# Designs tried in a protein design chat: VHH binders against Probable 3',5'-cyclic phosphodiesterase pde-3 (pde-3). Part 2

Target 1, 352 residues: Probable 3',5'-cyclic phosphodiesterase pde-3 (pde-3), of Caenorhabditis elegans (q8i0p7r281to632)
Amino acid sequence: RYDTRELDTDPDLAETAVWSFPIFQMSRKHPQTILSRLTYNIFQQAELFRIFKVSPIKFFNFFHALEKGYWEIPYHNRIHAADVLHGCYYLSAHPVRSTFLTPKTPDSVLTPPHPHHQHSSIMSQLSTLELMALFTAAAMHDYDHPGRTNAFLVQVEDKKAILYNDRSVLENHHAAESWKLLNKPENHFIENLDPAEMKRFRYLVLEYILATDLKQHFEIIMTFTERLTEIDVQVETDRLLIGKLLIKMADINSPTKPYGLHRQWTDRICEEFYEQGDDERRRGLPITPYMDRGDAQVAKLQDSFIAHVVSPLATAMNECGLLPILPGLDTSELIINMEHNHRKWKEQIELE

## First folded at step 1 (VHH)

Design d7 (framework vhh_8dlx_2)
Fold by ESMFold2-Fast, scan of step 1:
Structure d7 (fold): chain B 352 residues (1-352), chain A 119 residues (1-119)
Amino acid sequence: as target 1 above (352 residues)
Amino acid sequence: EVQLVESGGGVVQPGRSLRLSCAASGFTFSSYWMHWVRQAPGKGLEWIGNIYYSGSTFYNPSLKSLVTISRDDSTNTLYLQMNSLRAEDTAIYYCATDEGLRYSDYDYWGKGTLVTVSS
């Protein structure tokens, strides 16, 4: 069992304050507990144990069981889950410049607030229940991932594809199986929520996990962009939309990290893709583009992924002021890193 | 088609070091995760550690100070360096690879190599 005092004094968890959190170094130090340790730290920082009367015993029972249910595969493992959770925490906790997140005071007309008080974090605008749901969803979002794509599972008529009628197959599986795990009495850390909170929490967790389906990617971005001038953080559906942007950005964050971290994630996803290509070859199926280890197209894969998936989301969030900007920078480090990494991949394509 | 062949086991005295090797064939070794797993008499499987295709290593915390895993992709060979051997390290040592199976359920296993730590 955990000694919570050891976790409260763990110096490695202080690194969660930086976007370039050394996730791989931390996973080497805590290979079996990286997800549960990080989740505990984040819940403590957000005061969720106190606010929702969360039992530490049931909390650790659940997150240990959840962490063990992630497979030891190259990319979609417990380290990825911890990384996405960190991304959600970082993006919600740091102040952002978005005007629709700036709180108004009753006496601001008489005494204008200092410029620094005009900035607010997304965390300050979401309810504590919404935050608990977001962090819990991030930890759950790839639970029991088999190292294969939705398209592959549909093509081979996997039991999960049949169960979910070929629609958001993995995302439904992650949500359903992690929720079943949570519902075990020994794991039920949300037991002190009232019935309305319980229903809302389940709804939020499901919506956040399902939002990670890349087939929903452009619909969510478009919905957000169309509502930019009308967004009101007092409206529950607008707060839900913001939470979906956070978990989506956290899920595809790799290109927005310094190149060293981005390259490690790239190596991992490429190996997982090659394992699928190998499986396709053994089954006599056509090998999916970018999944043939005998014809590696790493730079082209990353160029396409950044240009068509990551950049549309990161740019939309940046343009409305939802990405943190560090002191001394004129734009978000996520944008700086993304543009740097994209340029390096384009240069590599030219050399090939 | 896929074959993993462990070697380097035998009888060793307590306190000594031993290096095990695993020769891989039938697949693109440099593209696979590789694991070392052991099973002591009358006990279940105990994961020792793994090495990714990138060279990054992860170890069982109970064993981290005692073992080092490395790979040579030019010879398709995986290594396990063990130091300060104890009687409790007596086990059959397996080289394994996975293709997305859970922690204790690997796709391909070698025959194993027996290490006996005895005076």
Scores: ipSAE 0.000, ipTM 0.122, lowest interface PAE 20.3, mean pLDDT 84

Design d8 (framework vhh_8dlx_2)
Fold by ESMFold2-Fast, scan of step 1:
Structure d8 (fold): chain B 352 residues (1-352), chain A 124 residues (1-124)
Amino acid sequence: as target 1 above (352 residues)
Amino acid sequence: EVQLVESGGGVVQPGRSLRLSCAASGFTFSEYAMHWVRQAPGKGLEWIGNIYYSGRTFYNPSLKSLVTISRDDSTNTLYLQMNSLRAEDTAIYYCARDSPTLEEWYKLGYMDVWGKGTLVTVSS
């Protein structure tokens, strides 16, 4: 918990305006509160406290409890949650070149919100309720992550895999457990939403968290690209689709960061994967590809991740103008960084 | 016995088109997503694209304007149509069966069964 006046004057929170936000440096300054501090700043910037009459006390009760529920594991910890939240905020708040206003017609095209606007932010196209749901979902999306994959949990018949019938096991767990936490009276910062807002908020939060299941990755991208000329920002399902792209891009953002940040995330996920491989070995199970500590294939892992997961999403979003392009750049810095990092990993593979 | 056999490779002139085939046997082809992957001389593996059991396709963005993937579940055959071939398209082309689990991102591009490959040489 912190005094709101202290948070309002925190110079570290001003750095959220840049994509290369120094998340690890900030986490060293605020090791127990990085997620709650960042969430507070974002809610303040989006005026969510005023619009939805959010109690600061209940807000901090919830987000502090949520943050504590993240494990101290190498990758899927509170720092990752804060990083994904920052990504959602950055991508929604910065101007983009594409907006969606027109319903499907014979000559349907993507149009700006106003005929004279060249650029606007996604934040200006989504409702404030949708934004609150997106940021809340980002903070929740990996709550109580055990440092193991869905496939591992299914294979060992973990209690969660049984409960969720082997389908989106972790994502259902994150959504359900974080929502139970929110429902505690002392944590219920959404208490002043009306019944329709409450129902919509829950629906949006669930859809956003479940969209982080990589089993749905290509289907969501293909649905978006197939609907490009039909997208209408006035249609709730199209705004939901845009929100899903934002949280998905934020969740897998690491290769779109400068190499120094990307390398730190890479080292963390590799160590978490090796911990799973160690667990598989102890259980007499086959070791999952890339999770054998004795056969490290870091460059091949990252090449596969960028080529098959990150690039398809980032490229699709860039081509439709949903990624911010900074003044003086020809394309998104996310694309520049991703292509640079991908080349470095390919060069390392050629040496191995 | 699970088996994938590529065919249709050979020498082709720049600017021409070529269609590769992959014959699948020993498993229920219609239930699996399939991939095309290539390897140019002295280079690593490059993923071309995949086709789901539903017929939906997803391509490497760098190659999407040059290739089309299709399947015929009645003949257990996967196809790769290539247009406007260039010298840099010279490679061994492999078809591969997708892993039966799609939950983890590392299984996108993790293929459990591969063919032996077919060589495509683009030269005048």
Scores: ipSAE 0.014, ipTM 0.360, lowest interface PAE 6.9, mean pLDDT 85

Design d9 (framework vhh_8dlx_2)
Fold by ESMFold2-Fast, scan of step 1:
Order: structure tokens, then C-alpha cells, then sequence
Structure d9 (fold): chain B 352 residues (1-352), chain A 122 residues (1-122)
């Protein structure tokens, strides 16, 4: 069992305030408990233990069991889950410049907002139940991941693909199995939610996990962009949409990190992809693009991923002011890092 | 019963090389990814690298220039060659089996050996 006083005084957990959080150093220090330790710190900082009367014993029972259920595979492991959780926390906790989240000056003067216009965080606009659901969903979102893609599982007619009719196969599996784990009496840290809170919490957790399916990626971005002029943070469906953007951005965050962290994540995902390519070769199946270790195209994979997946989301969020901008910077460090990393990969392609 | 038995550890001077072996039994060795992991005194576990069923290797980037992993499927033996040993390489070295055939394991594994101690000192 954990000594919570040790966790309360851990200086490494204070680094959650920075985007460049040293996740791999933390995972080496706490290889079996990185996810549960980080989740505890975030719940404590958001006062979720007090607000929802969360049992620390049941909390640690659940998150330890959840963490153990992640496979020891190169990318989709407990470290990735902890990283996504950190991303959700960072993006929600830091002030952003979005006009629909920023306090408005009184309309009595019929003038533009005063220069003392203050920024607001997404966390201040979401309910505490929505925050608990977001953080819990981030921790759950890749539970029991087998190190293979949805497309592969569909192609081989895996049990999960049959069960979920080829639709969001892994995301449904992650949500269903992690929820079954939570429902065990010893793990049921949400037991003190009232029936309405319980129903809403389950709905939110499911919606957030399913939003990580990349097949929904552009639909979610377009839905947000279309609503941008009418978005109202008092409307539950608009807050849900913002939460989906947060977990999606956190899930694909790697290119928005400093190159050293981004390169470590790249090495991990490439290795997991090569393992799938090896499996496809053994089965006599065509090898999925970028998954042939005998024809490594790492720079081209990253160029494509940044240009077609990460950048559309990051730029949409940046343009509406939903990404934190640190003092002294003209734009989000996520955009600065993404553009730097993208240039490095393009230069590598030219030299190949 | 799955068994992994490491050997080859001992006291070695800085700058020297050392080769560790792991004898595997109780499973179809050729079908599994195999790993080397180490634990320095007072430190957590550090993943060194793995070797696929095909013989291809993937290393911890911090250690890639210093280590080579190889396998002999005919004798069910895994090897770790270490070069230019430093005092910071002092650790217990563990052979670890991947959980599922044809897939890697990263960090914690279904079977570990008892470990072999490597001490780098003068």
C-alpha cells in the first residue's frame, strides 16, 4: 500500500505544472505505480477526494489494478496512460486566451474589453464531475491494449472485432473492461456519487474514451469549428465537446513535446508498429504502411502523422485560444514544438 | 514450468567487456521476444533492450552504443554483450520473457530469472 504523505511531498509530482513533464524519468523511478501516483496527485490538486468523498483505499485498489492491466508493450502501456492523463490535467489547469472562456468587461461603456482582461482555465468552466470523468477516462482510455490496431483486429476477425461489429473496437474494449474493473466492490471509488451523478459520470467517461478513436478525429474537429461562434460553456454538450478535444490532444501530444520526449515516443510507437508488421508477415497478410521493419520510414510516418492528424487538431485549438500560452511567448509552446519537430522530420526525409 | 537462468556476472574493471547468458526452458523459446533488464543498487528497474523472434533488436537509446543482444534458438540461450563498462553499470541483470508469442514486453514481464550481479570496480 501507498503512504499518501509520501505522495503529498514528492517533488517530482510538482513537475506536472510543465508541459515537458519528465514522464520517462518518473516511470523509471516508479515503474509499477506511475499511473496511480500521478492520478492521486491530480485528484488531490482538483480536490476530488473531498468533493466526491472518494475512499483512498478503493481509489488505490482501482488505479493499481487498472495500471497492472495495461500490457508491457512499447507504446500503449501504463506510461502512455499516465502521459495522456498529465496532458489532460495540464491543458485544463493552465489559463487560456479563448474569448468564450475569458471574463467580459461590463457592456455599459460600449467599448472593447479593458487591457486588464483576465484569462480563464478550462478547469474553471467544467464541473468537478466532468473533471473527474475526464481524468478517469484518460487513465482508462487504452486499458488492456494488445499492441495491434483496430484495422488489424478487424482483418483477423479477433474476438473483440466480432463483439463490437468492427466499430471503435479497441476503444469499446478499453471502456467496457475498465468499467467492469471499476464496478468490483473493492475498486468502486465512485460509490458515494448520487444516482444522477453516477449516470452522468459513466456517460462522460464512455464519450471521452470513444472520442480517442482516430476515425472520429475530423468529425469532432469540424463539429467544434462549426459551433465556435455559438459555443456556450454553460451548455453541457459544448463542455463535453471541449473535454473531447482535451483528451484527443493529450492522446496525440507527442509531436507537441520537446524533441527529446517526442523522439522517445516515436521510437516506442514505431517498435509497436513493427511488431504488428511482423505478425502480418507471419500470417501472410500485406504489411500495413510504415509497419515493415525491413523498410523503416520513420521520418515519413511522422511527417504524415503531424500534417494530417496532429496539426489539424492543434491549430484548430490554438486558433480559438484553447491552448495555454506561457508568459513571454507569442503562441503556445505546443505549436512551437510541433513546428520544430515537423521541420526536423522533413529535413531527415530530404537527407534520406 | 518456465525457467530462466542467468550467468556470466561478476566483478569487472572499468573499461572492460562482459558477456551475460540466459538459459531458457519450459516454453517455445523461438516464438518469444526476450528482454534484458537491470537494477542498480537503490534504483528502479531499467529496461536494456529486447530481441524479437526474428533476431532483430531494439535497445534503450541511452544504452544502444554500449550493448548488443543476441539469441541462439538451437540452444534456447539469450546473450547480452556489454562493452566499455562503467561504475554506473553495476547492477543485477535479469533475463525476462515476453508474455505472449510474437509480441514484446516492456518493463514488467511474465517470467524473470533470479538475476546475475555485475560489479564494476577497481
Amino acid sequence: as target 1 above (352 residues)
Amino acid sequence: EVQLVESGGGVVQPGRSLRLSCAASGFTFSSYYMHWVRQAPGKGLEWIGNIYDSGSTFYNPSLKSLVTISRDDSTNTLYLQMNSLRAEDTAIYYCAKGRLPYRSSWGTFDYWGKGTLVTVSS
Scores: ipSAE 0.000, ipTM 0.220, lowest interface PAE 16.8, mean pLDDT 86

Design k1 (framework vhh_3k1k_2)
Fold by ESMFold2-Fast, scan of step 1:
Parts: C-alpha cells; structure tokens; sequence
Structure k1 (fold): chain B 352 residues (1-352), chain A 121 residues (1-121)
C-alpha cells in the first residue's frame, strides 16, 4: 500500500534526528498516515525489520489499523501518538553522558574510562526487543482514547471503568484493545518472535503503556532517584525503569519543545479539556478545574503542569545525564526550552 | 467528600524547628501519594515535598533538601512535614495536596486550607 522507496528517501522523515521535529507540518502533509510513516522510518533506522524478520505487509496492516483507531479529537489523536514515538526514538538514539549506561564489568574499577567512549546512547544499552516494545508501546499508548480523563470515566461509570475496577482505566483499555488488534493474523508483525520473546514483548509493551498513567508519575520518579547509585543496565528491571522514563518524558514532552510547538499542543489539550467540561455541564456534573471554557486559566494550568509534572521528571533525568546535550550547549535543549516556556507562562499570569 | 486539614503552623525563630500535620479524610489515604506546597505573600505557590503511597520514596525541592523531612502515618490518615533549620525565606502558608484523578495538573485536584508558618526574630 505504501511505496517504501518514497518512505526511504523522504527528506521530511530525516528531521526525526532533531527534537524540534515539525510534527504538525508533517501531519498536514500526511494526515492519514503520519503515525505509520514515522513508525516505519524508526523501525528501519533501528534495523528491526531485519532483526525480527518483520513482514512489511503485516507491519503496515497493523500500524495503519492502529492509526485509524485513534479518534479525531483535539489532543489524544494519531499526531500525539506519532509525537510520543518520535520522543522515545530521539531520547534513546542520541548520545547521553550518564555513567550508569556503561555496563559494570570486573575491570571497570581498574581502568579509567577512555575519553572516546565517554558518551553512549540508551539505545545501545537496551536489547532490540526492548526497543521494539518501547516504540510499539509509544504508538499504542493512547489507542481509542475518548477525549475524557480517567476521573470522568469513573464518575460516569463508563463501561471501561467498570471493566478495570476504576484502576488505570484508559491505560488498560489502550493496551488491551491495541493488543487485540495486533493479534489479528493480517496484523501480526511479531509472528517470527520465538515464544519467550513474544511473552517478554507483551510484558514490556504492557508495562510501558501502564507507566503513562499520571497517578504513577511520582512513584516512578522517586523509585528512579532512590536507585540512581545502584542502577545497572545488566539488570532487566533497571532497563525497564529507564524505558518507563523515556516513554513518560516523551508523553509529557510539550513544555520541552520550542514555544511554537508547545503552544500548539497547549491549545489542543485545552480544547479537549473544554470539551470534557462541556460534557460535564450537559450531565449536570461539577466542571473539573481548568476545564471550563468560560473561565480559561491556560497560563496557570501550564505553570502548574511544568512545575509539578514535567520539571520533576526532566530535572531528575538531566541530573543523571539521561538527556541528550547537543554540541555547543551547556545543558539539554529540553531544559532550556522548558525554562523558557515556564517563564513565558509566568509572565502571562502577571499580566492577568 | 475529600477533606485535607493542615495544622502546626506557628511563629518560630530562625534556626528553629516546626512539624506540620495534614489530616486526610474521604478517600483511601494509603493508596495515594501526598504532597506539600507553600505560598509566600506576593509569590507563586511552589512544590516543597512529596511522599509515595507506600512511604518508601520521598522527593524535595532543592532549597529544602536536608532541612525538611516528609513522612506519613497511614493508621492516622496523616502526612507530616518536619522542618528543621528554618530560615526567614521559609515564611509562607503551607498546603497539603492530593490528586485522586488523572489530568495535566494533579496538584490542583484537592487542597487543604493551609497553615501559616512565620520565621522571624
């Protein structure tokens, strides 16, 4: 269905190497295929087609069907899924300065690190199966999102809230429904994994998607900071924790982007929140804070989001050297952009 | 209904200590992380400390690390903030907070009324 020659030579896809990837321009150019096109490019760059004997036909069947299952809602749509996937790829592929990414060997204490080997990527320390699971989970993580929060679904006793006993309702739904889609024979691009690989792949995909539940946010950050001196990339659970940090950072990446991209994401999430507030009003329910379109508090919402949610994760990752630092910069561009965007929102609050 | 009630705020001398308490009701306390925030006059509300649902993990704002300790007593549905080596710049109204729902600003879901801490000679 796709001309793979065109995908392999598309200059727009080459921009995946930059954090400021023009996702909205790309989505306007390819409104029906942005997620599947980006996933193809990333799988090619990571050699996943060759390593796991992935059928291109089954690959495109799955990711096209997955992409179509995202709703046409302001924020939690296929563009968001593609953006999170790009974030996971960028953060894993670029060299970082973290010392714990180098496997601890018996000889590592006896010999100082060689200067030419000071930088390593997260991608070089994760198995190819873990990478395929991370990228697949990023593409799946908001599949069939209804444009409403977990709290709303619990309050209205939505079928999903009943099914999942009010616990990580959306995240369980995204994982379960996207996995059912993958299991269709025509979509089963993982068919050449052995039974142990397939069991591990499913476990990893599930853990990564569930980690996007914001109720887990501080628990995951605190678990990570407690383990900083003990992290060993030879340990499977430590590699899982690093993967969770990547998908979480990618999921909430907007404030770490240049202001123009951040503002576009802000307008989208605010409109989706206002649609929930409108629904709450129609149902005679109290309107959730920040979801009343008649009382817009955009700058205060973003100030809180950056200070409470994004900054704790980004600074924890930056302090341990897990964020890429580009040549000529003293710190990560994610931190530079986040601090700039935070200042702009604080200035807007002062003017209100 | 969810209620958070802070107490323990007082006037204290620089270098002194103070323990804040936050009594919680209306939700399963042991299942949720708890957080402390503060707001000084003319300043924005800032995050101070957080503790996981299990109590096994804690996190602090840089200016209070080593001086403040957050803890919890699940049998009493109470979260505490032990403040040591207090400085005049710690003067603020202190709030405890819990997010029972998922959205972009968890810290603004449920708040207490606040307790005033004043550090002066």
Amino acid sequence: as target 1 above (352 residues)
Amino acid sequence: QVQLVESGGALVQPGGSLRLSCAASGFTFSSYAMRWYRQAPGKEREWVAGISSSGGSTSYEDSVKGRFTISRDDARNTVYLQMNSLKPEDTAVYYCAVDLGEYWSPSYDYWGQGTQVTVSS
Scores: ipSAE 0.000, ipTM 0.229, lowest interface PAE 13.3, mean pLDDT 87

Design k10 (framework vhh_3k1k_2)
Fold by ESMFold2-Fast, scan of step 1:
Structure k10 (fold): chain B 352 residues (1-352), chain A 123 residues (1-123)
Amino acid sequence: as target 1 above (352 residues)
Amino acid sequence: QVQLVESGGALVQPGGSLRLSCAASGFTFSEYAMRWYRQAPGKEREWVAGISGSGSYTSYEDSVKGRFTISRDDARNTVYLQMNSLKPEDTAVYYCARSDWYTGLPEDAFDIWGQGTQVTVSS
């Protein structure tokens, strides 16, 4: 329960406009409500309450219930959900240099570049329904995460792995359980969508959450790079693809943050990994690489994660102009931070 | 037991061609992305090429783009690396690796099975 006047006047929430948003400071001020507070602010900024006639009561019922369903584990908790939501908002709201964000005309002809150019935001090219689905999916994407990997759940034949036949186990669980929560009458803030909007909203939310499965990471990036010359923001499947890139980049954003924030996220994920390694040891299973508390290899883990997971996505998005570039910078601050953090980890490996 | 066995390495002259093979066993090959790595004497292991589980998408390190082609034959549980226009700097031991993105960890978090296959480009 919130006094919306207090949320509307909170100066800390206004800092969502910066990539280095102080998420941990905000979580310390609002440990039980960080996700619902941030989601409210973003919905207000995008005018989603007015456009979709969203009940504030049902909205807060849902997002408060949603954030309470996140476990109090080191990394995959409500703070991570709020951080990913912020990332989706930041990346969609800021102007980018990509030329394909301008809708193509039906009668497109070879024309020299216009002397006046305008940088456009991804938000200006997505429908308000697509934006609501993206932000809602970001808030939902790790709902009820147990602090274990898909591979671990498959290995131990967890009930969820059996239910989903070892495929996108956690992502299917997050999507299904958060959707069941939304469908409760007291939580159903989307009740004023028409039937076509409702069907599309569910489809978009599901596609965005499933896109966070790292098993899809390589194929989504390759699909995007293959389509670079053909992307048309008037085409729904191309807008869906862009939305998937946003939530994926937001989900793995940590190395693209200033080192202080990146280090805090690193400490959290390493502790969650060590808890899995401890569980594997108790079960007599081989300990997953990088999850052995007695053989900590933090710098090697981060070097590898940046080189093989984060950099391929961030570089692909940067090369096509989909990352915001701040005034006075030659490239995205995400790339600057990522290269800086990667260099620091490589230097630590040389000392170890 | 998961096993990957690389073969096809040889001594070739600059400008020559060579095809490497990697035979996989002990897992459902068609469900995994596959990658090629190489390690030159005195250098760190580097990624060379990747192919998706579906085979529809491929990726390459910049220095090999246009020269190397990765492909797969799921009926034979084999991934291939076709290397054209070989250069002395391509001299390395070549390894194949199974990519499992579930943990979010890169290939150096996974075992590379076998001793690799030596490619030497020299006159």
Scores: ipSAE 0.000, ipTM 0.232, lowest interface PAE 13.5, mean pLDDT 85

Design k2 (framework vhh_3k1k_2)
Fold by ESMFold2-Fast, scan of step 1:
Structure k2 (fold): chain B 352 residues (1-352), chain A 120 residues (1-120)
Amino acid sequence: as target 1 above (352 residues)
Amino acid sequence: QVQLVESGGALVQPGGSLRLSCAASGFTFSDYSMRWYRQAPGKEREWVAGISSAGDSTSYEDSVKGRFTISRDDARNTVYLQMNSLKPEDTAVYYCATEYSGRLWDFDYWGQGTQVTVSS
């Protein structure tokens, strides 16, 4: 555990306002507490401790236990959870230019990092309960991840695949196990929510975590695109849809970061994939594409990932004005970085 | 940029035939297994047919076996559904979808659909 006064004055945590937050530098400095430290800072900035009468003791009990439940595997570890949480915070807190976002008066409890009176943040349109659910879901979303894909777990008939009938296997597991952890009396930092808030919070947390299942990826994008002309942020289901886009974008954010950060995430996911390929080989199963360490195709993997997963979501959000655009830029830095990184990988493929 | 565009839907008499096409763009088509789904008004979306990324394996829902044939042309980035001996019960919006053959991302790209109506 640690002194909250030290956390309140930590200059490294002040950098959460930038998309290129130095997550790996921070994780090397605080290897056992990166997730709980970042979650504390975000809850403090959003005034969630005051608004929901959150016990700091129960808060730290929960987030320390949650953080420890992430495995020490190359990619799906506590650093990834902290990175996704940061992405959700950044994307919700920064002003965006979407025409369907209405300015909120009186002012939101949260001040956007790059304010302009004509712009509004997603955070200003979501309730504080919805924000707490989004940030909590981001921290929970890969809890107890085994370093294997849903498809692998289904193929080997893992006990989790049997339990969840092959449907959103890992996402159901992450949600169920992290919720059981939260429900322990010593961890129950949401204890002061009223019964209606408690039911709503659970619903939102589950919906956000389940939305990270890539099997839902294009269904969610299509649902959003079909509703573009009818989106009303006063409607709860439309706010839920926007929150799902935020956690999904945060979950797959790596190609939208500067190349140095993107390359570090790439090295990590490739090693985790190679561990699955090794397991498949030992089991006499066909090795999943891009998971054979004896046939490394990193540039092709990233080209495919950006073209097929990241770009469809990032482009849909950008076209609707849901991605922050920094002063002096014509488009979102996420799009600029993604296009730059995609070109670098395509150039590497051409050399092969 | 990534798109699946279905075409070929029409009004057809019972016993007639129709060929649906799905043109893919913005991704490496040959890496993906392709599927057809349909949805009738007031009903859940139903899987109809599937073809492997290599094109050497096909699968069908029981009610369409022997009547429908799925095929692909990787040179044209297109998947087809040949529908024969059409019945009024085949009336639905037909959707093209991808399934990543490597199971890496376990997601489906979906098209916007094409309407097939079987009626006199």
Scores: ipSAE 0.013, ipTM 0.355, lowest interface PAE 7.3, mean pLDDT 86

Design k3 (framework vhh_3k1k_2)
Fold by ESMFold2-Fast, scan of step 1:
Structure k3 (fold): chain B 352 residues (1-352), chain A 122 residues (1-122)
Amino acid sequence: as target 1 above (352 residues)
Amino acid sequence: QVQLVESGGALVQPGGSLRLSCAASGFTVSSYDMRWYRQAPGKEREWVAGISGSGGYTSYEDSVKGRFTISRDDARNTVYLQMNSLKPEDTAVYYCAKGSYDELYPWGTDYWGQGTQVTVSS
């Protein structure tokens, strides 16, 4: 059970302003409620309860039920969901230097801002409905994850793979099942949205969750890069694209964290991968690369993941000024951490 | 024909232990999410524990976490609920349930067993 007085005075709320938020420490303090507590705090900070007349009872019914639907697996559990939610909040709430976050006019093009001037946050450019959809999608995005990859589910002809025709199998499952849960009357915290807001909210939540499918990764980056000079925050589809970049960056954030946090996430994903490899061996299937417990290649896995997945996204976002830059730094701490962690893994490969 | 048969329910003292069994026939338990629910007199049926078909990952309701352990024996096609440190408030009929593939959350289910009575009293 949740006491809102306890949540409103929670000293851990101050730590959400820091990229290196101590998610595992907070999880040890609140092992059964980490996701629902963090979601409540973020909704309070963004004034979403007041703006959308959200019932606290229905809110907690939904997010408690949602949190319980995450399995106690090594990586894709409620802690990961809470971490991605924090990432979305951090990246949207901190000021960024991107010139296109200020609405484009002839005057603003002719008189660009001073290079050292702090610009608006992404949060100030998205509607409150878009923000509520982003945070809700982050909490939902891995709901009921089985601890296996899309490729595994397709390979074994899992019922989910048949249902979704091998396309974004887990992401469709997460979106569909979490939405069914939300639609229960006791959970329906969005009940005071009007019909147009309800339709828009569902569209945004679905688009954000589906954007976490890594098969769409390069297409989304390509679309963003091609539109970079034409991005306009007054255009709904450009705001949607920015939101997709935020949830994608938050979902794969681990290499952009300080090494201690990154290593804990690495240990968790490797254990989950090894459990899939064990399952593949038991079924007489070829073991997926990096999932053989008897042939651990942790440093090579991380090198490949950073080089081919994380860096392309983080670099694209950084080059357009969408990543926060802290006072006294010349680039984003996400880039600094990523380059440091990548270097450590490369050095470990040389020693192996 | 899908069948679930629960057993192991008994009268036990506070602080005691019980192991409930759920014998399945007509399907393979390792292919489906399996769950335990309970219903106390005058209360609604509540979810207690779950075990996933893929990988055997477990999940628990807050009030039983650390006291109850769900497991399965694929060779015997049976799901177990090990209950330790039992309290009077654990008194209920316990039900085994085969999870629906279309509603993979702790409270969703395709098929229910008949239930087994657990009573915790001095």
Scores: ipSAE 0.000, ipTM 0.128, lowest interface PAE 20.0, mean pLDDT 85

Design k4 (framework vhh_3k1k_2)
Fold by ESMFold2-Fast, scan of step 1:
Structure k4 (fold): chain B 352 residues (1-352), chain A 123 residues (1-123)
Amino acid sequence: as target 1 above (352 residues)
Amino acid sequence: QVQLVESGGALVQPGGSLRLSCAASGFTFSSYEMRWYRQAPGKEREWVAGISSSGSTTSYEDSVKGRFTISRDDARNTVYLQMNSLKPEDTAVYYCARDYPSLEELWKYFDVWGQGTQVTVSS
């Protein structure tokens, strides 16, 4: 139970407008409620409580239960969920220069619009239902993550891998289990959606969570790149594609953060990988590369991850104008940070 | 064992054409998207082209767009790169690769590189 007046005036939550949001500092202050507190702030900023007549009691029941269902593991915990949610909010709320987004009408008809008023935000082009689905999906996307990879679960024939036929095993599990949690009457904060809104909300949430499967990564980028000249934000499937890019970028955002934040996320994912390697050793299985605690290759892992996963997505989004550019910068701070972090890892490899 | 074997590389004059092939084995080829990369001496590997598992979606690096065409033949477990209007700047070793289905397969993606096939465009 939260006092909403305290959340409405929390100065720590006011910093959600910056990409370098101090997520770890906030998580140390509120270790058990970081996800629910941040989700409340974002819903309040987007007016989702008013628009969809969301019960604050049912909202907090759901998001509190949701974040308690995240494990206390190094990386795929409630802090990661909160970070991805923040990324989705930041990327949707800030103005971008993309030519296929519809420009907003100037506030003043007598004065030419200032440069910042000539740009549209993704949030202004998505419906409020699509936004609620995106933010809810971000909070749900790694629910009940066991600190093991899809490939590991398939290899050991985990019950989830059998259930989902080795396809998007974790992502299907996250979506299904978080939706079951939402459907409990005490948690059902979407109860005031009409039947059409309810069906579309479910569809959107599922599509967004499933899009976080890295197996979909390059197909989504290729689909986006091929459609780039034909993208129309009035078309529902094109808005869905943009939402998928947002949650994917938010999910792998770490290299696009300042080095200090990126390094903390790197240490966490490496620790979780080493826990899997330890489990593989106990089972008599070959240890997955980069997961052997006795053969740490952190810089090589990050170099490969940035070059082959993060950069293709971030570069595609940047080139089409979908990343915010702050005053005084020539390009997105996400690109600046990513290139800086990539160089630091390459330098570390050269010294080894 | 996952294997990709590239072929078709040759010495060609500027403005010429080549078709590269990549024969896949050890996995269900029709379930994976495929990509072509290239690497010139002293440079990093760069992405060139990609094709979805269904073959309906293709994508290209800007410098090759309109000149190169990626295609696949699932019956033969082969991906192709048709290269037209070749330039000296296209000189590189060309590699094919499958998608990254998980973070654990990042290294397997690098390991899925065959010997590559050398394309040399001389003046």
Scores: ipSAE 0.007, ipTM 0.354, lowest interface PAE 9.4, mean pLDDT 86

